VH-VL binders against q9v1v9. Designs and how they scored, part 17

Target 1, 196 residues: q9v1v9
Amino acid sequence: MSFVVIITGIPGVGKSTITRLALQRTKAKFKLINFGDLMFEEAVKAGLVNHRDEMRKLPLEIQRDLQMKVAKKISEMARQQPILLDTHATIKTPHGYLLGLPYEVIKTLNPNFIVIIEATPSEILGRRLRDLKRDRDVETEEQIQRHQDLNRAAAIAYAMHSNALIKIIENHEDKGLEEAVNELVEILDLAVKEYA

## First folded at step 4 (VH-VL; framework fv_amivantamab_arm2)

Design D36
Fold by ESMFold2-Fast, scan of step 4:
Structure D36 (fold): chain C 196 residues (1-196), chain A 119 residues (1-119), chain B 107 residues (1-107)
Amino acid sequence: as target 1 above (196 residues)
Amino acid sequence: QVQLVQSGAEVKKPGASVKVSCETSGYTFTSYGISWVRQAPGHGLEWMGWISAYNGNTNYAQKLQGRVTMTTDTSTSTAYMELRSLRSDDTAVYYCAREPFYYYGMDVWGQGTLVTVSS
Amino acid sequence: DIQMTQSPSSVSASVGDRVTITCRASQGISSWLAWFQHKPGKAPKLLIYAASSLQSGVPSRFSGSGSGTDFTLTISSLQPEDFATYYCQQADSFPYTFGQGTRLEIK
């Protein structure tokens, strides 16, 4: 029927590059949705915000209402074509890690796969250092690995609530990108039979 | 504002080559593909080929294979289409069009470039 | 190659009319069909993608339907600016192919 793939990874794993390359190669005609972008679009339509930076200031109850509206809209879209959903499974805050997908939202999305992009802490640290224009606070390798561990734990919990399959894709230096893209394409190609 | 701006009209003799440029702005160039489509006078739209702006991978219409080359220059966010061994039936308006990787629809088009091949 | 055939080749209609254009693929293309509007001297304009998804900024009087091999573009209440040539295009596989076009003329 529907086919929804959630893709997640902590900053620096190469998620956006892998996603773009896989979408160019897959035989399935996926619609790429960024959950946060759709949240912002709905908030603007509702007259709640004018700029993206206002989203964080919205009351939590309003944010959850928007999450449910977006999840329902994505679920409806998935009836017509497969969806690749880019979202954060975990978000680091000063007070701890925030889980990105509440139970009702994940149940509504009803994903077939939750794909986790991972890399070694040293690779992630290297990529983050190369991306910085200014000297900014950067997590240590130990902190990066802890974040990846929490991200994986969250994804497993989401899978339990949705009966989704978990797939871990490793994006290492050298041949790692090519292999990671091929692994994602194999998953995305499964959608071809669902929308024939 | 997303824009695709093509090079100006060209007049060529049979056997010559033409290279049309498509300068893009208002979006991340390497996140999209570019298709090239032409229309000969009195004829319909004809797809010529596609190029990925990320990695340069191409796919060309079979009847143009060997005569067409598509390239990109990421430093200038520009796509190019070169057609060789021109014949009079290559006279057409040539278009570049942006194609998202995720839903396959040519959503933003250049204004077109008229290429006239005459002896 | 996948052959795309449109019907009719031309149609004459009046403002306010309901207009239907059909497109048939020589083999199954799922829902991977787009519809374009083309006016003389201008670039083609995407109206519908994925057979039934309305492109942003396109008026709601345009709608698409179909799956597999048979597809339809409908204009529910024709406006003066809608007189143009319309093309279907399959995006199921390379090479992409267009229908021959349907010319919509004022009656």
Scores: ipSAE 0.000, ipTM 0.442, lowest interface PAE 17.6, mean pLDDT 85

Design D37
Fold by ESMFold2-Fast, scan of step 4:
Structure D37 (fold): chain C 196 residues (1-196), chain A 119 residues (1-119), chain B 107 residues (1-107)
Amino acid sequence: as target 1 above (196 residues)
Amino acid sequence: QVQLVQSGAEVKKPGASVKVSCETSGYTFTSYGISWVRQAPGHGLEWMGWISAYNGNTNYAQKLQGRVTMTTDTSTSTAYMELRSLRSDDTAVYYCARGRFYYYGMDVWGQGTLVTVSS
Amino acid sequence: DIQMTQSPSSVSASVGDRVTITCRASQGISSWLAWFQHKPGKAPKLLIYAASSLQSGVPSRFSGSGSGTDFTLTISSLQPEDFATYYCQQADSFPYTFGQGTRLEIK
């Protein structure tokens, strides 16, 4: 038995808030996992890094090895309880976008759903401008939409490499948050049958 | 094409130190770790420790902690293992092996170096 | 440290036999287990990694299975070149540890 939901969205779509509220309301006892956080934990245990910023500098072969170790660990945890997996479907680099989950990783995770949180570029830009908690480059609405388009394309590719269902949840200013939370809860509640 | 070549056999007296080299070729040295494994006559395989060729971070077996040092030289794609305060029970064939940590497939091994410790 | 125990310590078999060797970890190691073949005078050879993945170039008669604490190596139809000592090795956490070895001998 396993039930794994992957949730993704670009910065500013409200993913963290929707996730927190949905976990409070769902009848299923989900474990929330951030894929990058587990990769960092495994890299520290293996003596590969001491700080999070070193992760991006690791050779690609080592990064992929860490992804597989984390994916297998998550797969084993999913036998005990359903997993809500927070990850980036796409990573922007100076030289292009990197897909966050290679084929073997997705196959190992074997997700039931890939949930994509989206919003309009203007909504995302507005939220990013209000969030002064960390330093970051200001992107235009066109750049934001391009990243969101690529994120969706990557998530669809992940679904093609698994039997996962795709669900797009829109988080708009008008009634957006409450409806988005309810849509995610409906998906999470499906896990109740699997761990009965 | 991928090859690990170790230094030659050594004969040492108790209390001496030995340093074995492992010269690698045919792959990106810094993308792998190097494990050192030994086998004493009549005994099984014993893992001694591991070093990351990327950043030089090491992890040593507890019983060898304080006596062993592993290093790398990325300019020559060579790994080294130095064992100090040698005892007669350190007599063994010493192997280097490349491996990736996530499934730790030590897939390519050096030919082995016999270290004999005798008075 | 994680202790790895192999069973049996020695097994006698004939060419064509099916041989199974088991390995038990003292705590859960997920799938982070490798199997090695070792012959006198030669370096060990990797047969199986990640509990069940066959190393490139290794004959298909070798297979691995298991997860958590219990693992098996199977040789489906023993060949003359397969007489050797076999070792399991866990890579879940430092220090990495080997089993004591299983000697596969001619009956």
Scores: ipSAE 0.186, ipTM 0.676, lowest interface PAE 5.5, mean pLDDT 87

Design D38
Fold by ESMFold2-Fast, scan of step 4:
Structure D38 (fold): chain C 196 residues (1-196), chain A 119 residues (1-119), chain B 107 residues (1-107)
Amino acid sequence: as target 1 above (196 residues)
Amino acid sequence: QVQLVQSGAEVKKPGASVKVSCETSGYTFTSYGISWVRQAPGHGLEWMGWISAYNGNTNYAQKLQGRVTMTTDTSTSTAYMELRSLRSDDTAVYYCARERFYYYGMDVWGQGTLVTVSS
Amino acid sequence: DIQMTQSPSSVSASVGDRVTITCRASQGISSWLAWFQHKPGKAPKLLIYAASSLQSGVPSRFSGSGSGTDFTLTISSLQPEDFATYYCQQADSFPYTFGQGTRLEIK
């Protein structure tokens, strides 16, 4: 009787705005969790890191164990209230991409939905160009689409191993935001019956 | 294949110090932590402290704070536990145990080192 | 410090019996509990971690359950090699603490 929604999207799809607005409108009392933030919190508690940028330098086995600890904590929290889990589908390492939610982790989280926020490469590029303060490198539309394709492929793999329903929400510049928010609210409202 | 091998038994006088070694093999030493646990005759298991082989960070049981020091030598994949100002009630079998970032528990243990403190 | 209390302190059983050992924490520890088997002259052996996860190589007759403050270790069909002392251990916060142990003896 837990309800866990995973939400993912590449930088520039508008995930944070859609999440904030949907949480304001839903009738369910969701706890918003960023997977990376919980990993950092646990790593600090264990004395493994002092700063966020040290996380990606941790040995691979430590990163995997940390993912499992965080997944178990989220699973426990889900017994008390529904969880909206914000996460990246893939993590780049010096030797390739690490799956953000490997099989044991996704199985432990046992999500009900995996929501993918998407937009056109040109829309994403336009949004990133307007926020140059944060982005060090500017990707081409082809690179953005490749990243979006990889994100979707990873999310589908997560769904295959968790029995989660997959939902793609498109956030287009014209009329897209209101429609995207409403689509997410519909999913979040399903949690009301689980915690009644 | 994963093994933790501890140094041999020690007999010490009250007030002396003892340093127990725990040589590891069969895994990436710096990806795990090492906990130290002891058992006095007729008593249960008592946790002494933990050290990260990744960065050397430690956490000690408050009862032992000031008397215990845990260290690692990454070049030899060895962990050490030094206990100072020994008392007769420190007589115990001392164990080192490998730990996977607190989640998976202490899954592989050394054989134990008997430390006897007597006059 | 979190106090861990086991019950019973000792239990006598026969081969084939179902045995249940309980462990109670003085405060909530979520699922951060492990169970160990300890035999004289040998190092402790991890049986269960994260309250309910069976350690690789441990027979399926061992199982763990519980969350928060109340935990149980169950041996569904006792075997001769299972006569030992069993300990629970919390890993929620430092310092880690063990229960006092439960001695499982032949009837």
Scores: ipSAE 0.021, ipTM 0.604, lowest interface PAE 7.9, mean pLDDT 87

Design D39
Fold by ESMFold2-Fast, scan of step 4:
Structure D39 (fold): chain C 196 residues (1-196), chain A 119 residues (1-119), chain B 107 residues (1-107)
Amino acid sequence: as target 1 above (196 residues)
Amino acid sequence: QVQLVQSGAEVKKPGASVKVSCETSGYTFTSYGISWVRQAPGHGLEWMGWISAYNGNTNYAQKLQGRVTMTTDTSTSTAYMELRSLRSDDTAVYYCARVRFYYYGMDVWGQGTLVTVSS
Amino acid sequence: DIQMTQSPSSVSASVGDRVTITCRASQGISSWLAWFQHKPGKAPKLLIYAASSLQSGVPSRFSGSGSGTDFTLTISSLQPEDFATYYCQQADSFPYTFGQGTRLEIK
């Protein structure tokens, strides 16, 4: 069998910290994959780019083909060990929001769970201000909530196309990181029996 | 809709060079690659090499390395394959084919160009 | 280079038969395998890409399966127009390589 968990969240929800801590505590031997990193590796191998910032300049057809190659590679790796896939379900651009996982990609990945990390807009804004002290292009709470809403809508669409279960994990300041980590560990531990 | 049209048959003497063209239409030329494949009489298909119409990067079959050059002209959406130092065993039908990067499938092919090498 | 070996080299069949052609790679190629049909005087035609995906316009009686090193092309209910030579081709790494071909002949 295979076990694939997709984890998503907008910048500032604490996804990277929760992911790192959960991987240290789960009984399953997950491979952590960042979808964008794998796309970059494949583009470099094909001689298409030398730097990561060139990725968004590639023709759309080539970007889609790279997504499918990466999805198939991940699907093959999942036969040997469970995969925790870190990806952007939505990406903000000057012209709107880009969806991270097209139908054929999500169908190929065939995830078991789509985990959405969320927080309040004010919590996210506070974290972004601490991390991006010199950045003058800070989004408002309204813009943050809009992005979070679109991210959830995209994740639901991905679940519809894959029959994946959706789990929302809230990373609030009062509940703390520990509770969010424990919720993710419970999901990851389900993979233990699949790779006996 | 998508078409690849190759140049006509060529007859060459040993030691000469041949350059076959592959004019494309009906798609965004720079979003695909072009592979060149040949078939000698009584033999199977042999892959010669590939070129990216996006950046001009090439990869050639080892046995042809140093004798083959593949190029593209984006302004005319045309790919070229030049084979030098021709030998009698280079007599073959030469095909160009469009390569979709992810699928690596050669989904649309030119009609073929017969190159005859004889003295 | 990755060597592609097809079996059988030739097969004789009748219209309506189920035909299976196999292809073995000398090393793992994931799913990066295509199947082509080639008829005399014509360019090769793509049938299957990514091991199991049917090319648009190709009849559903053609199907592909396999991953890693072992791959199969199946033609169910063979038709008169299916008599041809079939080739597998790996696209996992450069140089791309073809199998030697399987000739499908009238019995």
Scores: ipSAE 0.012, ipTM 0.601, lowest interface PAE 7.9, mean pLDDT 87

Design D40
Fold by ESMFold2-Fast, scan of step 4:
Structure D40 (fold): chain C 196 residues (1-196), chain A 119 residues (1-119), chain B 107 residues (1-107)
Amino acid sequence: as target 1 above (196 residues)
Amino acid sequence: QVQLVQSGAEVKKPGASVKVSCETSGYTFTSYGISWVRQAPGHGLEWMGWISAYNGNTNYAQKLQGRVTMTTDTSTSTAYMELRSLRSDDTAVYYCARDRFYYYAMDVWGQGTLVTVSS
Amino acid sequence: DIQMTQSPSSVSASVGDRVTITCRASQGISSWLAWFQHKPGKAPKLLIYAASSLQSGVPSRFSGSGSGTDFTLTISSLQPEDFATYYCQQADSFPYTFGQGTRLEIK
């Protein structure tokens, strides 16, 4: 008696807009959770950090412990209502890509679906260039495609370890946002039958 | 093999201070917290406070606020607990314990230090 | 502070018996409860963490259950080495708080 949907996508695919619109349309009463936000809350409660900038500097062992603590909390919440979990399947670093959901974490979350939001590299680049944020270095279309490919590979691995179904939703300029939103709503509406 | 080894028994007069050490080995010291727990004769377990070996942040039991100080020395992987203005009701066995954040549980404990406060 | 109440305060049992000890929290603590065994002259030993997870090296006859406010520790077939005092402890928030303890004695 739980229903957990993980939604992932690299920056610029339109994940936040699709999520917001789908939650407005679905008949299921989803709780939207950002995995990183819950990790920060737990780190603050444990006296490990005072602000979010410190999270990435925590020893990896502490970060893994926090991930498991958060995963258990989400699993418990899922018994009361369906969860839409916003998280990064992959994180780009100067030294390679980190997998956002280690085996133990994904097994604990036990998702029903892993939804991957994708777009063409040129669409993503165009959206990023319209972003006025100065915190990011501009990536090439080739780099964007590489990150998107790795994100998909990671999501497939997560699905293999959780018995989850994979759904790829394409958010193209030509196909329109409406089609992407409708595809997500179809998945979210499945949760209606799981909860009283 | 993870071990926590505490300093030896202490006998103190009322009003004195005591400082108990907890030397750790077998794990990455800065990846865990250390909780301090005591047990007075005929009483149950009482949590005193916690310190992060990562950044030195502390959280103390309200009852002991102002009398207790917890510190760490990362170069020796050692935690310390100092209790000041000792009273007869501070007579207890004092324990340090490794605090595993994932489990929110104290999984490895020191052997205990008996502190006797007598006039 | 979160108050932890154990029941019973003491129990007498024989080897081979099934023993249950209960613990109640004054407010919801999710699954953040640990169980400890304490023997005279020794440090407390962690048995169960996160309400139901068995600590490595602890015999399988020990089990924990519950969530929210009501929790139980069960020893399915009591052994001679199990005579001790047992404590529950909430780890949901600081300050950590312990139950008053349950003394398990030989009949």
Scores: ipSAE 0.024, ipTM 0.627, lowest interface PAE 7.7, mean pLDDT 87

Design D41
Fold by ESMFold2-Fast, scan of step 4:
Structure D41 (fold): chain C 196 residues (1-196), chain A 119 residues (1-119), chain B 107 residues (1-107)
Amino acid sequence: as target 1 above (196 residues)
Amino acid sequence: QVQLVQSGAEVKKPGASVKVSCETSGYTFTSYGISWVRQAPGHGLEWMGWISAYNGNTNYAQKLQGRVTMTTDTSTSTAYMELRSLRSDDTAVYYCARDRFYYYYFDYWGQGTLVTVSS
Amino acid sequence: DIQMTQSPSSVSASVGDRVTITCRASQGISSWLAWFQHKPGKAPKLLIYAASSLQSGVPSRFSGSGSGTDFTLTISSLQPEDFATYYCQQADSFPYTFGQGTRLEIK
């Protein structure tokens, strides 16, 4: 028995709000895990880094080993309770997009669902412009849509390797948040029958 | 292809120090850690400590804290373990082993170095 | 420190036998457990890591299972080269600790 839901979305789609509200409403006792946070925790335990900024500078072999360690740890946790895994399917860099989940990692996680949170480029741009914590470097609507397209393509590839079901949830202004939360709750509630 | 080659056997008197080397080849030295493990005659395996070849961070077994120092020389892909204030019960075969970061296993080992401490 | 206890301490067996060795941790270590084979005059050899993953080059007659505190190493059909001492090792936290070892001897 295991139930693992991966949730992904580009910055500004409202992923954190939807996740928080769905966890409050679901009947299943999900553990929320952020993949990057767990990688940092493991790196600190082994004395490899003291601060999160150092993570990017680690040799690639070390980063890969950390990813596998975290994936195995999550797989073990999933035997005890369902896991909602918050991770990035794609990361935008100055030199292109980084794919977040290598084959061995996704295979180890063996997710049941990959949930993709999306919104219109104009909605995302509006939310980013209202975020007082963000840098001044703002993407255009075209760049935002391109990032969403790549994120969806990556998530679909991850699903193909794991046999996970894909669910796209749209988070629009007005009544869209309530509907998005309810759609995620429906998926999370499926875990109730897996853990006796 | 991956090899860990240790320095030769040592005979020391109580109170002396010994420094064992572990020269590695066949992989990127700075992407792994090195653990040191010893086995006294008639006893089991005992972990002594670990060093990161990436940044030199160490973690030592409490029993050995203050007597052991682990270092690396990146230019020669070599790890060192120095044990000071030797006692007769430090007589053991000392091994270095490649420590896969976060797979948590020792996949390649040196051949071992016998250190004999006697008066 | 996490204590690792193996059972049995010694076992005599014949070629073709199924042999089971058990390892118990004094506290939960998830699956962060490795099994090693050690022969006199040689360095230890990794057999199993992450409780159940077979190291490349190790014969499929070796298998590992368990999680949390109770772990098992099984040799499904003992071969002459398998007579050795076997150790479990936890890698959940520093300091890493080994079991006391199980000697597998010819009957």
Scores: ipSAE 0.006, ipTM 0.550, lowest interface PAE 10.3, mean pLDDT 86

Design D42
Fold by ESMFold2-Fast, scan of step 4:
Formats: structure tokens, C-alpha cells, sequence
Structure D42 (fold): chain C 196 residues (1-196), chain A 119 residues (1-119), chain B 107 residues (1-107)
């Protein structure tokens, strides 16, 4: 009586829209959790920070303690209802890519599925260029594809540690959004029998 | 070895202030918090408050708000608890305890400091 | 504030007995509960954390169970050194709150 779906994707794949629409259509009563939001909530509750920008300044040991506390709370919530967990599998930095889910965290979450939202590099680049709030040098299509490749590799590693199933959902322009939403709903609906 | 060593017993008059110290060793001080807990004679354990050794953020029990101040000195790995406007019902053994953020548990405790408030 | 209620307030037992102490929270605290042993003249000692995890160095005769609002501490075979007062403590949120304690006395 536990069903946890992790959903991930690099910036520009349309993850938030697909998630919102799928939650409106699924027959299962999922709780949507953003891992970073819950991290911040626990840090405030513990008196460690007052504002979200302080999170990245915390000592690594405290950050790891918060990640484990959040993972354990999510695991406990999953006993009552299915969880859709929105998080980043990989984060691009100037010096390489940071993996978002340490071994102990992913093992504690014990997901049933890791869903990866992807799109073509040109689609992602086009969406990022249309985002008027983005105030920096944009990544090339080659860099975007490299990030997607690494994100997929990380998700596979997480699946190996949790025995989760991998599902890749492609969000292409035109009719792609409707198909992507339908594919996610099919996964989410599997939770119905776990809590019946 | 992890150790918390508290200052010695105090005798105070009503209206005075007391400041108890808790010197820590054997771990990275700034990676933990310190909770303060007291026990009055014939009564149970009562949590007073908590302080983060990382940034000095505090959370105090509501009934002690305005009378208690908790501080840390990172250079000496020492936590302090000051209680003001002492009353006879503040007579208690005062403990500091290392607070594990991961589980919010107090796993290592000081030996206790007896504070007696009498005229 | 979350109120913690222990029962019984005292229990008399003999060496070798199985002793059970219960603790109830006024609202759900998941598994964020600890059990402490307190002996006169000594600091409290952590026995159980996260409702059921045995603290390092604590004898295996101690065990904890429960989740949500109802929790239990069990001593499977009482030893002479186990006569003490036991406290539960919720670790879900500030302010931390303790139960009133259960005195375990020799019969």
C-alpha cells in the first residue's frame, strides 16, 4: 500500500503542464509534492532558514539530514495515498552535472516509477528562447541534448537502486502534449488498485 | 567521544538571572542544534527551547518567551541558556542536549545543572 | 501544542516480567517519537527514536512500536537496572513536548 511516481525533466520539456493536466484526469487521488518545496518547509520548521535562498548556504551534512527527513516523510505519506514527486534528477553547474537524489534518499523513497519528460533539443531551445524572463547565455542544442542524456542516465541509476520502472514520455509540439498527458495518466491510474 | 559538560550548581534569589553553559566536544558543533530541558522537583521533563549552532536561530517554549535567551559561541563550541526574572517555581535541574536534525532527537545530554531559587 | 499522555502513571513489576508503557499524542506525529529512561541523579537516556529504532548501546529487550497517535514501549524481560521513570517525547514539531512519565517500580 505504497505507490510513488517520480517525475523529472530538464528545463523546457513542459513537465509542469503535463503534471497538472494528468492530475486533473487520473482516477487515483495523488498528492503532488515538490521535493525542494518540502525541503524548504522542513528547514523553516527546524529553524535553519528564513528564506529559500539560504538553503544552498547550509552545511552539506545539514542538507543531507534534511533530504533524509523529507524522504522519510514522503515515504510515510505514501502509506495513506499515492505520491507524485516532482524533482530534478540532474542539475547543470558550470563544472559539471549534480545528481539530485543520493542513494539513501532514493532507497527511502522507493519509487514504483521514474517518469522522464523529454523533447527534441530544438523544441526545448525554442521554448527557452521564448521565455522572456531568461536573462543569460542560452545553451546550444548540443548542450541541451547532453543534459537530457545525462538526466536519463541518472534516472536509470536511481531505478536500479529502487527497482523502479522507467517511463520516457515525449512532449512534442502540435498534438504531443495531449499524448504525453495520456501516457502519464496511464501510469498514475495504476495506483488505484494499491489503495482500494 | 561526544561529550556535553555543563556549568555548576547555582543558588539565586527571586528576580535574579542565571546563565548556564554547555561546553561540547567530540563532534562538529555547527552541524547540530542544542535543546534545553528542565525538571522541577516532583515534576516531569519540560522542553525550554532550541538553538541552531549553525546560524543561531532559536525556538523557545511559549511560557518562557521574554524570559529566556539561548546563545552559542562557535569559537569555544559552547551553548548558553540565560533565564531572567527567576521565580521559586524555576527551581529545577537544567539539561542541555545535542539535537539531531535528521530525527530531531536528543541523543547526548549534559550532566545537568541544579538551579535553586530561594529567598 | 501537541499534548502527550502516558499510561499508566506507575507500574509495579518483578524481574523477568514483560512491561508495556503507552503514549498518546493529541494529533498525528507520524513516527516522530522518542522514548527516554530517567534515573535519579543522572541525565535522561535516549532508548528509542523514530518510534521503533533502537539507540546504539541500548539492550535489545527494549522495543518501540506505533505510528500516528498511539505508541508503545515494551521491555520484554525486566532487569534490575530497568527500574526508572520512562518518558515519551514528540519530535514532529516545535515546541517539543514530553509525556508526564511512567514510574516503573519493584513489586
Amino acid sequence: as target 1 above (196 residues)
Amino acid sequence: QVQLVQSGAEVKKPGASVKVSCETSGYTFTSYGISWVRQAPGHGLEWMGWISAYNGNTNYAQKLQGRVTMTTDTSTSTAYMELRSLRSDDTAVYYCARDRFYYYYMDVWGQGTLVTVSS
Amino acid sequence: DIQMTQSPSSVSASVGDRVTITCRASQGISSWLAWFQHKPGKAPKLLIYAASSLQSGVPSRFSGSGSGTDFTLTISSLQPEDFATYYCQQADSFPYTFGQGTRLEIK
Scores: ipSAE 0.006, ipTM 0.540, lowest interface PAE 11.0, mean pLDDT 86

Design D43
Fold by ESMFold2-Fast, scan of step 4:
Structure D43 (fold): chain C 196 residues (1-196), chain A 120 residues (1-120), chain B 107 residues (1-107)
Amino acid sequence: as target 1 above (196 residues)
Amino acid sequence: QVQLVQSGAEVKKPGASVKVSCETSGYTFTSYGISWVRQAPGHGLEWMGWISAYNGNTNYAQKLQGRVTMTTDTSTSTAYMELRSLRSDDTAVYYCARDRFYYYYGMDVWGQGTLVTVSS
Amino acid sequence: DIQMTQSPSSVSASVGDRVTITCRASQGISSWLAWFQHKPGKAPKLLIYAASSLQSGVPSRFSGSGSGTDFTLTISSLQPEDFATYYCQQADSFPYTFGQGTRLEIK
């Protein structure tokens, strides 16, 4: 008995808003976990970092070790209640894209669903421009769409290694948020019978 | 092969300090941490603390906080453990051990041990 | 601090016997448990890590099991060199803590 839903999307798709609203409406008592936050907590406990920005400076082997520790802890928590896991399938860096969930990590998490939140490149660009600050580069719509394409490809690969079902939810303006929230609630409600 | 070699036995008076060294070889020193563990005569194993060879960050057992200092010298791939204000109940064999706290491998390679005797 | 309690404190057995040693954590530690063998005059030796993974070079007669708070170390067919003190150790969080030890003696 376990039910794990992974929710992912690139910055600007509205993932956090959809997640918060769906958790308020679902009949299932989900625990919301942010994968990166748990990795940071474990790194602090291990004396590896003092600030979150230091996480990306850690040797790759140490980062992967932390991912495995966190994945095992989440898997154990899932025995008690359903887990909604907020994570990035892909992370853009100056030198390329990082995969958020290596094979062993996703296999350990053993998710039931991987939910991908998407929006149009124009919508995402508009939302990101509201958060634009001095000396930050603005991605073009073409770059945003490329990141979404890569994020979807990564999520599909994760599903192949976990038997998870894939659900793509589109978050558009003009009432698209309400539709997106309802689609996520339908998935979350499936957990009710698993923990009855 | 991976090897941890500790400094030799020490005899100290109460109130003195002792500094034990742990020279490592056969692996990338900065990819691991070093745990220090001791065993007093007739007692079990007691963890003293851990140091990251990656950045020098430490975590000490609360019982020893304020009396113990752990350091590393990456140029010589050596870890050190200094215990101050020694008491007779600090008499023990002291071990260093290679440790991947942030992974599941545990303390897989140990030094041979250093006997520290504290007597008046 | 997480307290580790081993049972029994001492066990007497004969060569060829199956021996089981248990270890309990005062709170959940996932699979972050190691088992060590300690012989007089020598450093402790890692036998099992991550509760159930056999360390390279350790004989297959040793096995570990358990998760959460309850763990076991099993020696399926005792050999003369197995008489020693065995310790469990949690690696879930600092400070690391060891069990009090189980002394395995010749019957």
Scores: ipSAE 0.014, ipTM 0.571, lowest interface PAE 7.8, mean pLDDT 86

